# VHH binders against F-box protein At1g48060, part 9

Target 1, 365 residues: F-box protein At1g48060, of Arabidopsis thaliana (Mouse-ear cress) (q9lnf6)
Amino acid sequence: MKPQEEEEKNENMARKRSKSSSSLSIPLDIATDIFLRLPAKSVVRFSCVAKHWSSITTAPYFTNSFETRPNLLFFFKEADRFFVVTVPKPNRRPNESVSHTSSQILDSYQTPYPKHSCFTIKTESVHGLICFQRGTKPIVWNPTMRKFKPLRKPDKSWESLTVFLGYDPLERTHKVVAMPCDKASDECRILTLGSADQESWRTVKTNYKHHPSRGNRKNNYGPCRCINGVLYYLAEIDRHRLIGKFAFLGHSNVKNSLPMWVLEGEKKGEWSTYNFLPLSHYDRRLEFHFKLIGITNDGELIYVPNTVFKTFEVIYIDPIRKTFSLVKYEGVADKGFRQRNGLGEDKPLRGIQYSPNHVETLLSL
Below, E stands for the ipSAE of ESMFold2; O stands for the ipSAE of OpenDDE; V2 stands for 0.75 times the mean of E and O plus 0.25 times the DockQ between their complexes.

## First folded at step 1 (VHH)

Design d13 (framework vhh_6qgx_2; at its last look DockQ between E and O 0.06; V2 from the best seeds 0.00; counts 0 for: pae E 16.2 > 2, placed apart)
Fold by ESMFold2-Fast, scan of step 1:
Structure d13 (fold): chain B 365 residues (1-365), chain A 122 residues (1-122)
Amino acid sequence: as target 1 above (365 residues)
Amino acid sequence: QVQLVESGGGLVQAGGSLRLSCAASGDTFSSYAMAWFRRAPGKEREFVAAISWSGGSTFYTDSVKGRFTISRDHAKNTVSLQMNSLRPEDTAVYYCAAGRYYTLEQSEYDYWGQGTRVTVSA
């Protein structure tokens, strides 16, 4: 069975089971309160024990209320297995660098997709979900639930497209947005994740024709962000002019600032430029060892190493307050990590993909 | 090349203070991150504190946090470690190290001093 058909069958089966009333003696409200205080893995494990517990953890009110603090998620593929790791941003004073104990791969499982599939094009993590592209087909991924949901093509006539993932905080739903890349266009296709009745592509127009930009594979930062229900993305008009409802992070090799262009609010047609210090201003040679992968929801730039071999260190910079912190994650990528996870100890981790601002979600795909 | 020479070690009573200094020679000091490591009797070398090239970011191992302060002086080509509220467990040989960039990865430190001995009596 194809992954989409299998996912639809599994969701249908879960819904049928959850329609049954509970025979357990623990009241739903009390059990819900207990589960909201548990780690996501514990909630998932306990939901497998009894139908009553499963009915709590799959209920929309519970899933909409369950959310961990944002973490950095990274994943890589080794011999057709996904390895998924989440690490927190630890509390620290400004300019304080710390060592943090983080000892576990979150998960390891078989990928349902061919070895040579291109998963280097992906969205930022948005309320616990990540969207990949396989050609012109979007695939939504829930790392916490180990579930993939392939979606139908947004438009049969589009030979090339860019996909974005957003979250609507009023509807509490994820929305997938697709735009063509072949030519300047004002057309978008939007799909709301949820019931089968809502999972149809709809046409929406932008205010002007433009070219959305794809994610840069080498720099591994996405061309978009979703902030409080607003999608910002890198775009181009004419040959080389960059405009759009998007924050743009640039990098310069000179002793100069990093420009960031932000278009504020839906009715504001003005770009704001923020000049941030280059990584080399904080410490020499860091730009040769680290790359920018994004920005946290509270405004810190996230830099990760170009190569992950024996250690895993992340740099967090608040460009406005001009604070710089290096965090070393103990138990990640080291000998113990590799031995526990059946990984070789003689080469760097390969094909690492990053998603900042990842939260765990129990949302059914 | 960079040469590192530590000084300021000695014998001190528990609760006392010492200031270690590391003098760097060579024209590359301003390009390097600096760190202090220590080796207690019978144990492996461990991180104590590190400071970025600019002095804008610092690291302290949990056991010394709030008691030790690392600083650097670009004009004097020195890195200092101010050690307050010393404990017998702080007894070790303290090493100054220079690395090509700010990191807690010991193997990235290119230059090492010979060490200075700190003994804290009970």
Scores: ipSAE 0.469, ipTM 0.811, lowest interface PAE 2.4, mean pLDDT 72
Fold by OpenDDE, look of step 2:
Structure d13 (fold): chain B 365 residues (1-365), chain A 122 residues (1-122)
Amino acid sequence: as target 1 above (365 residues)
Amino acid sequence: QVQLVESGGGLVQAGGSLRLSCAASGDTFSSYAMAWFRRAPGKEREFVAAISWSGGSTFYTDSVKGRFTISRDHAKNTVSLQMNSLRPEDTAVYYCAAGRYYTLEQSEYDYWGQGTRVTVSA
């Protein structure tokens, strides 16, 4: 068998190996479209696989276009660990006045967190970001990217301050607003995230000397809400509580009434006050176990557990449609969750924080 | 349909303890929130305690807080009410109830037991 035939076979095998698999490079536009349709978690994973994909997913055009459904974010600290759980908002059942359903969690993870930080939120999740404080220093958190960004103190002279998070829809930027809370002031500091000058606080004067209310941890959905680029917050002017244009969901000391402030006509900034009577399915005594944390974008009041032990249940009440929904979320605080995360079986979760209407963002901090 | 059968009632002295049990029929026990109600002589039926589907949440009327404990056993399809430090005012017929919702509202419970009598003597 002639030596020439072996050489041709080896050359043909070598030529077949050099067919560089033209890695069918997905065109940029197609790749972009595909990524926009994927879960944020998947997009983040893909961005780690190839530099080319990372360039797409980090581009402003992509991050600005990436939209997700609003969900409920659940997070808590256990020892030196920070746990984050995303639970889906249930679909409305328009034909049912009362419903009981079960849902799975969307995602859960643990991550390191800045030590000595206060994770009490004063502003709800704003376009995917949450703002905390470590003393007088703000911390911005992206739950999707699992990143924390400590900020500088807004003013060296401030001993006590409150931090709000807003979003400018025109500039498509997040802004952190800081005000002193121990004294009335007509000065606020604003830091724009993502700007080249992220290190500088801009001073803005307000029309009135005021100080934001600290709110009551037990009863208040954060004292601030950003609506169409405007921050609405509860503030005090002198000794008189001026209810700024704040959609305040508070428990009235009045038996069986839920006061709600509704922004009527976004352009006019008019507010209406509604007193809702509890639905027949709502017993105020449930407030011993549940707390009101806010309103969904769809107009449902959200009641969450004060303490989570073996189950995680959320109550959604639509006061207008007079609907009551109890949703049991599987995968939170159950045996499997606890085992996977090295948590004890017989201890309630502590330090629970909630953020309603949370959307995911791929914004790099 | 779920059938509920209460047991464990009886006569006990003030300060004593009693454990009530409710057995549920069927294979859908885990689909129901469970509760205990009571009716004292000459009074309307009132809420005592409730437990959620998984048993992860419990609720008590104020008068029994710290004294009564509701629990459920999914393997046995039973709900229990441990009653400690009983008082004469706890004298009532105790009813087990099952419903779709974890609530204090009597009207939301679809299935009821026949009741078990608890008498607390002074």
Scores: ipSAE 0.000, ipTM 0.285, lowest interface PAE 12.4, mean pLDDT 80
Fold by ESMFold2, look of step 2:
Structure d13 (fold): chain B 365 residues (1-365), chain A 122 residues (1-122)
Amino acid sequence: as target 1 above (365 residues)
Amino acid sequence: QVQLVESGGGLVQAGGSLRLSCAASGDTFSSYAMAWFRRAPGKEREFVAAISWSGGSTFYTDSVKGRFTISRDHAKNTVSLQMNSLRPEDTAVYYCAAGRYYTLEQSEYDYWGQGTRVTVSA
C-alpha cells in the first residue's frame, strides 16, 4: 500500500509551530531514546534545526548505538551531480519458491560530485562507510551523513595502490589499508579513522611479498571482505594467483552454474566451491537485462538491472533453498523522480554503482 | 513485430470457470515473458499473472492466487489463463501482454492485445 499523503501534510503543518523551550523540554535520556528509534534522515533533519539535539546525535554513545538493518545502496553520476538512493531489503518471504512484491525506497538525494573523484573505484560498504580513491589518494564517504573525507596519500613514492576498508570491532574504528599493486611488497599502510588531531598512516609488514589482485576494468580494487576485524583479499605471489581467505563472487561463461569460493576450515586453509543456478534457469532473458552484484548477509544473490529506465526492480535469489524474489522499488526512475531531479525522461539511467549490506551510520567524518 | 489476440471471454456465474487464451504471431514469441492484466469498471489496469519465457516461473496477484493458473504452449504460440472459482470482483476486460522480462509493471511490457471481456454474475 502506498504511503499516506495526510501524514506528510501533517508533518509540514507541525514545522510551522514555534519552539517553546519551557513547555517542550524533555529529559536528555528520554530524548536520546526517542532519537534512537527514528529513521536516519529524520535524525539528520532534527539535528540541523536544533543545536541542542545536535549534541545528542553526534555523541559517541548515540552514533555507536544507531546502526540500522542492512540495505541496498545505489548511486550514479549525471552531469555534475551525484545521485544516491537507499532501498530496503524485503523483510518477508512468501512460503513459495517465487515471489513478486513492491517496496518503497528509504531515501534519495543528490549532491555536487566531489572534484576529480572516480566513484566506480570503490570498496564495499563496511559499517556504513565506503572508500573511493582519486589516483593514490583515498576518499572516505558516509552516504547517510552525505560527507566525503579525502585522506592523505599513504606513500608519496607509490605510483599505484589498492585501498581496502575494514572495521575493528574491539576499537569500534574503521581501518583503511593501502597496498602497492604495481609490484610485490611486504609493506602496507594502515590508517585508523578517529578523533585524533592528525590521522597518520602506520607501516605494517606482512609475512610475504605480494600484491593484491586487480579487479575488473571498472573496479581497480580487488575483491575483499572484512569479518570480525580480519581482512580477506585476493592476492598474487610470483605471478601465481592465490585465493587466500576470501569470499569471491564469480560470473563466468559456465554452463548452468556460477562458482563462488568461500573459506571453509579456515585454520586448515582449505577452500570450497559452491555452484549456483544461473539467472537463465528462471528466465533466459533476465541474464540479458540483469547482472549479479553481490550477496546479502543472509546469503541471497542480488541481481540488478544493467540499465534503469521507467522502473527499478531487484532480484534476490536464495541459492540454497532455490527461491526467487523480484522486488519493484517505487519512488525511483519514474517520471516524478526524474522531474524532481532534472533528469531526462527518455534516457535510461546508466553507470549505476551498488553497495549491498549498507547500514546507516551517523559517524562524523 | 508481435501481435496478440485474446479469446475465451464471456459471461459466467459466480463459482464458475473460464479459460482465456492469447495467440501470438511473430518470430520471437518464445523469447518473451507473457502476462495477463485486467481493467475492472472504474479501476486502473492491474496485474493478474505472468509467466517466464521458459514456463519455469509463474507469478500471481494475491487476489487470484490459488484460483487462476497461467500456462504457455510454445508449439501453439499461446498463453492461457485458467480462471476457477470466479467471483463478481473478477469482472473486467483482460489483456494479454508480452515483454522482455516478467514484472508486475505494465510499462515494461512491449506488446498488448485488444482485450477480452469477462463478466461474472452474482
Scores: ipSAE 0.000, ipTM 0.162, lowest interface PAE 16.2, mean pLDDT 70
ESMFold2 (binder alone), look of step 2: mean pLDDT 83; pTM 0.852

Design e01 (framework vhh_8cml_1)
Fold by ESMFold2-Fast, scan of step 1:
Structure e01 (fold): chain B 365 residues (1-365), chain A 122 residues (1-122)
Amino acid sequence: as target 1 above (365 residues)
Amino acid sequence: EVQLVESGGGLVQPGGSLRLSCAASGRTFSDYAMGWFRQAPGQEREFVALISWSGGSTDYSDSAKGRFTISRDNAKNTVYLQMNSLKPEDTGVYFCAADFWSETYLSEYDYWGQGTQVTVSS
């Protein structure tokens, strides 16, 4: 839990600046520059105070330009409450390999559970949004704005499907992609996020029939990632396991089809190098207690605990520079956190989920 | 698609035992987490126990822990709840539930059975 004192202090600062703005007639360009430099929490608080400030923070230019540095997002469910924690990556020296405790208490919030059973299978965080799936219905989540948006069902006849989230850098819009996973298919459905009145699913075809690999509750594999408008995911074709990708830049010159690229050979990839050191190189026991969840924009591997009980630790490894950092974070899972939130001290946290490379966005759903 | 049918309920004396079964029809039973819930007269439906798709993890409500055991047989598409040391307060309709998404103690499961009555009285 984030200290209540800090939150109230930030609100008082926002009120003081709001009064200052109206009395000083701060130009729109200067106000926009100020807001772009503030934490997302401060920007949201400011936008609730004055309508002219809300006009800045909801403008497409501002929402498209505002994203914080990527952080690890950690969330879980206890009782009927939903907990969300933002975990900043510590600033490290080149070739530093050290275990240390973060000097900053983790930023977190809790809210009543949103009632969508959405804590098992999810997409990676893509430009500040995460997409969950309940049965055949996608649900988009903005952790920064604390908003959920259920979407229309992509297809009435599909008994099961897999949902992916991507971002189109040319249109500056999010795309939700759905594919059936019970049978090999060459069809997918794509929806562009925007005005709810204009959101619709369109059909596109892949180069050949395939089915995406389903994630499971223990390892959460199967969610895709989107890089520069290209969707990457695991699929099966004629019993061969492979990784596929789709380009979906919103260009109308695409003939109801997606170019699909298949990488044959699982050992080929950005992570396959002779200089790569496994987690067991540092301590063989770590492989039993930590799992790999992704890679940072700086090229570091992120490992998180399989179980969170009394402590919360994250491992960052640069496989090229061969650096190892084990960071212990305060303000989550410890006795103080549990007592402040009415949690039992004798049980691990339940329903734990992680999203690497999460940026904060003010995008309205 | 999964259809669930519970059986094994009945009348039992305090301190007695019952074994509930839930038979699932449809493919992919092994992909689903399974839960048991109960509803006492005039009360809300409450969580009793859950088991992961692989059987590798289980969880129980505080009232069930130490007395009840959940298990599954993926070859038979069946989940079981062994109930020992039954108390009058265990009386209720017991529901089997299947969820593809989450191993949750919340009543947000995708598929539900019709329930089987358990009565603990002398």
Scores: ipSAE 0.000, ipTM 0.144, lowest interface PAE 15.4, mean pLDDT 67

Design e02 (framework vhh_8cml_1)
Fold by ESMFold2-Fast, scan of step 1:
Structure e02 (fold): chain B 365 residues (1-365), chain A 124 residues (1-124)
Amino acid sequence: as target 1 above (365 residues)
Amino acid sequence: EVQLVESGGGLVQPGGSLRLSCAASGFTFSSYAMGWFRQAPGQEREFVALITGSGGDTDYSDSAKGRFTISRDNAKNTVYLQMNSLKPEDTGVYFCAAELYDWGTPSEYEYDYWGQGTQVTVSS
């Protein structure tokens, strides 16, 4: 038996053997099966209205078994309020070269903005969590549960650092990794999210001193990805050496193409170039109104508006199949959305941040 | 073409007050968070205060809380630091800094644009 399946079996057996003093009218295992089939929004709502149901939805077996299709998440700050919106990615039809569709949002909410947070410095969404940085303090965010968890400073002597978020599929835990970025170092701090006893910073030494690259606000794609429990990031040992396997999506109008640079070979610095058709190939008006923000797990390029005014439309392009899909998300940025959220009418939404591959998680922070 | 120009520094006795100004040009001022940092001779640069682009939120270092007030005038593209109950330990070059988004951070490494600084000396 694989370690993950054995853990799930042990958790299930513990649930069946442990008769809680709960007066649940539905057997625990049947209720769990029902909740695993519900959308995350419904699960969260039922957890709030029935106190006994929250014991099911917060249990490790449930949180480890709960899986959703990746969605597009975006969020922005206005004054002292933080706005979050989740929208579904379209079902692409393989035989259609051009598609124009409408879709409904999955969820939207607003909350007080956490003081002293820099939401422009963030990791990608990793198994449902995003990590922000406030100076030298990491802040973990669960968009689904609407919870922020500030972490302790990884090191009191570090004046500048970069933070990475990873997921260990064997332990089924998130790990926050911090490294100094102002100088070359062979030292990092790691914190495992979970029980209070595990939420302390540990020191780990790397095989060599290196200088990790810190993503800037113009590059919404940090040079870090977590794949199967391995962090891949851009780092410099000296001016001529790059570490990690890295893909970069660039924008260029010079050759009427969109170059993508892929670094293959951690020690040799090999680069591959792929060219894509520009947005103007599909509609000449689009290249002035949309910007590339990333790639889906299915390999589609995602373009979002440069300015979000009264409508919110997203473009998905499959560069291999050469398909174009324009999706209008109903109820986003329109008059109703603005009135419900206390936003000014006829003003652009500002400082929007995006996560192209967000999955929902019910993990307690 | 982005420029930040500090003014209002000078010599003051302990317990006195100074008001620093920073005039900004070359960017959309209201979209940027503004911070004040200082550096004493032979010391590292340290955070003093920040204000968000809208002016809706402020933050201060522990040494500045209760004594300093940061404010901004988006119509004049200017950020201010009112410094009261000055101490000899407040002596240093004070720098104005701008961060691209309207959120602020106490980390100097997050700021995109910096002024040349204005000298503040607190001595008898």
Scores: ipSAE 0.000, ipTM 0.161, lowest interface PAE 13.6, mean pLDDT 70

Design e03 (framework vhh_8cml_1)
Fold by ESMFold2-Fast, scan of step 1:
Structure e03 (fold): chain B 365 residues (1-365), chain A 122 residues (1-122)
Amino acid sequence: as target 1 above (365 residues)
Amino acid sequence: EVQLVESGGGLVQPGGSLRLSCAASGFTFDDYAMGWFRQAPGQEREFVALISSSGGSTDYSDSAKGRFTISRDNAKNTVYLQMNSLKPEDTGVYFCAAGYEVLFSPDSYDYWGQGTQVTVSS
């Protein structure tokens, strides 16, 4: 009982002090401007302090305007806990290698899913959200808010499927696209994220029967990107290997009026987005130790180590300007990092997945 | 306790051969890439040879290519460096190193041996 009495007394003192201080207020427009400049976690923390702060941070104009600089995110699972690390791309001169020193940028929390569940990333981080799947059920994840939203199965008859995440910049909504991957098909299912009452899968027809390629063997680089509302992915048509490079995901308020199509071609140079040099051009040993995981929004290729043990280094290459930079992230994966997070020191981090271009979002799922 | 112990160094005449061995203990050897580095008096450590954790991939410095062969025996937790056609310029302390396949510099390796002296002199 003494602990309960002490707790109630402390709460009464806090309430009295808070009430007496409530007459000191910052104008709402100034407060909004300040909040838009704060890190997402700071905004969430302050929104819990007072009703007027919460009314600002939950308003659509604020959540739609809140964006951070893109970072590289990686995560892994250990003993039913998620470990999420975000690292910035530091400012540097062309061809300059640097060490980036930052306080530990790590979030860890208990996963709501059983440790025997398999996770698969199908897309890069798209406007702060990541979509993966457990079996045939898509799951949308907001790393900033530590929220997971499992979605309904897109089609009960599909035994195998691929999921993509896109963003419609005109409607300012995320769209989840599902397609079968066990056979060529001209059907996909699309779901627009929003209120629970409005979320349902709708059918869209593509111009050609095709199936998306499984990207499991290509440098741990996802076979899909979303750029300005357009999904780009690899696909096969019929039994001939015609590599489609992209599909379009448009917006519409009319049922079944979203266009979906695949552009195809296999001729050398016909479908090249970038003419770039291999890692061996810069140092022949790097191809043994690094893998391509994606491209930044400003056009740099991102390479990460094949294995992460006591150091974490990232290579950024501008393929057009032919510049190379090695960034060493201090305090990531080292002894201090592992001890502070209850991780073992005797083996590499396992099952790491990477998402380039991650921004923080306050969007509720 | 992690330990790498080099052996097989010595004095040899130009044109001679030596086989270096590195015995590893205290860590999971088959999870690590292994490298050999050398250091002459007053100089920085320089890369000599590398072998992947599985043994399926090897790489050599330009000065070692065609003369040296790196190999490993994961069942014995040992890495080897066979050195043929030795030159006076090959003189130095040879270090065994273990790392998770990050090889940009000596700083990319997690564990180091104390080294074994190789002297090529007439």
Scores: ipSAE 0.000, ipTM 0.196, lowest interface PAE 16.2, mean pLDDT 68

Design e04 (framework vhh_8cml_1)
Fold by ESMFold2-Fast, scan of step 1:
Structure e04 (fold): chain B 365 residues (1-365), chain A 123 residues (1-123)
Amino acid sequence: as target 1 above (365 residues)
Amino acid sequence: EVQLVESGGGLVQPGGSLRLSCAASGSIFSDYAMGWFRQAPGQEREFVALISWSGGETDYSDSAKGRFTISRDNAKNTVYLQMNSLKPEDTGVYFCAADTYLDYGFESEYDYWGQGTQVTVSS
């Protein structure tokens, strides 16, 4: 170091205000309550300010209590990078179309899994986690924490399987459920995430030998839903009998309604039917350009574009109130979005996967 | 429902050209994005080119860029693949595929497929 540089450094040290090295003194319960109401990234940033706060945000009681509002999450892969976009459902008047502007819409990081097919077989988002299936090996993903956790194979003798993700509200734990799908079986393997003793697969018998039915690609949502700790799914037994409780949104040859079938038990047939207006009722072009991907927790149907090129618009339909809303998300897929993220400008975004009702979680995998 | 029939394949020498056609029947052709895929002897099926429902968007595999051109005529319910500067490695069965949305390189996402047309480049 030169003498003049030493003098400047010494002057800067001398000009530094006398400060206490003590951390902020805030009662634990008040700090916990404040953090539980912040977005996940804000919680992470604040926990870096003081080690006392970090001890709060890593504690099980905090991670188990942390909640965010459900958003629409979509993701895609380009080369070895994973792009995760979360968009909120904005407040709007009935039948009002709006533009939503949000900064920092995208999270981008390197994926440990190079094969695209790993991400096309996935569960719905369940209390902030999504489970992928790579062959017979489940992989649990936390989009908020950017963490992937491969799990042991549920059964080494199963040549093919279907994976479901559920949440136990009493234990406040996620459960991964695996079933064979190459043959009828009455055995499931269940694994509880975060078990202190051992994170291992246990066997549970079902009342009937069955195998789960595969979802239809045109629906863009899995054949499974977890509600209050109960898994609902379609399955086949014997000669194509349906089993389980499941709500199914199907394609209809009737142009004035979209039927939704809710089936219960092992009996084949309609248990309950809801009829909704088709997209063509609002604009005949919409059914060529948009696809149904799911339902919000407050009962609105979510439609996304078949192709995402330079604009990103989402249609929300309340089928009971008969309201239609088109939301344009500014800064998504446009030229600025692509330039900021190193994406090409001449091609649609590829292989987009969607997850409605996604919440952020700080749960360690 | 869409049914696809490919034609225009054949034997050609290296450096030659072929124009493949895919005629669609059933549903409204203009509602579908169209793609071309090929399968060489002993190889997996691979993406070649795609065109959007309106014809406003096209994309190509790296091996096809600068040599192949995809186009469509919605009035004739036909998609075309013009292949120039053909190489022996372009040999294979060429398949036409249709879907309601544009999805580059993801074979499993296409709803409807033709039976294929043979292209052989030899010298």
Scores: ipSAE 0.000, ipTM 0.169, lowest interface PAE 15.1, mean pLDDT 69

Design e05 (framework vhh_8cml_1)
Fold by ESMFold2-Fast, scan of step 1:
Structure e05 (fold): chain B 365 residues (1-365), chain A 123 residues (1-123)
Amino acid sequence: as target 1 above (365 residues)
Amino acid sequence: EVQLVESGGGLVQPGGSLRLSCAASGFTFSEYGMGWFRQAPGQEREFVALISYSGGSTDYSDSAKGRFTISRDNAKNTVYLQMNSLKPEDTGVYFCAAESPLEWIYSDAYDYWGQGTQVTVSS
């Protein structure tokens, strides 16, 4: 057993003993603390045991405080079913390649958006939620709770748009940002996720008219990241590449225009400091078999196979420490995996989408 | 089910040019990297060129670099090899191959091979 896996198992056993005691009247604050430390599936299952336990797991304090350790989430569609897999980044020494026995959840369910879905265009995972877009309509997804929430169109006149998802740590709310991408614009729509009555689009103007970059089928890492209440995204003005940012100010709305950084000029020197070595530096064939899908919260680049057939490997590269690790996830995509999940053995898994830094959340949509 | 069919080989003078084509069927062509290999009489198969699934990355053997260009048309399910400045040493049967997704880490194997097309450079 890996040390972290052993510790987590022992912790779950101790908590199981504590909550199994019917002779002990456990105070709500202690029960809440126990539940916050359990895996999401365990919390969901145990919320069915007693009415008082369900009241804890649905309370805003609990749902806002619950998060698991970040993992790599990937999903794909086969026929009308959605398959969602999460795998951990295992503990390993620098430059060590390992095989990891995945203990993480595969979930399978029918998607409500089989025909006109745009699942290939999505945000990164932000505090447990992912946002897709179907045409010009954003859809927020909670993979843990198996819930989808379609939002109203941000603007009825926009022919095309891009969507970003951020988190406001002061309000403890998610914010959805939409921008048109068919022309240069300084106009954005922002929505704070919450009750249906409070989910209205508000207009915010940026300091510059610009074209936001958007993800595509082959670029799964997308053009944005939310860090400590600030949403960063890639954009372009008159062929000049730039980073836009929105800071969430702990108010019900974002009221002020935010600065943008131009990547041309002296800022190029700062970018070159974080340039990574090409995969061909480690092995000339890797760049033909792997693609970049994102970066971990620890600053490691994540590469996944271009084609997932009977094995699943992930490459983690730390560009600052210059370390390379190849991790093989046992029990993913192999014959046993396919037979357990009713998947065919004759073709690669298709249309796989990736979300780095995914945490589980119990937030109701 | 899977089929790769090479064409465009022939007899050519030293310094001449040939364009090879490989038509693919029976698999999702746009999801696979494609390669060209060659085998001369009495020799092992050797690598010539590779192209990524999108066409955004290419790689060449030292003997092919600067003379050969690999390209693909995903709408036509076809991969090409443009060969310029041909030498007698380029004589051999040229094979199209679809890359094993990650089997090369363990065995350097390819999943699918064509029957080949003969290239002869007279001298």
Scores: ipSAE 0.000, ipTM 0.256, lowest interface PAE 13.9, mean pLDDT 70

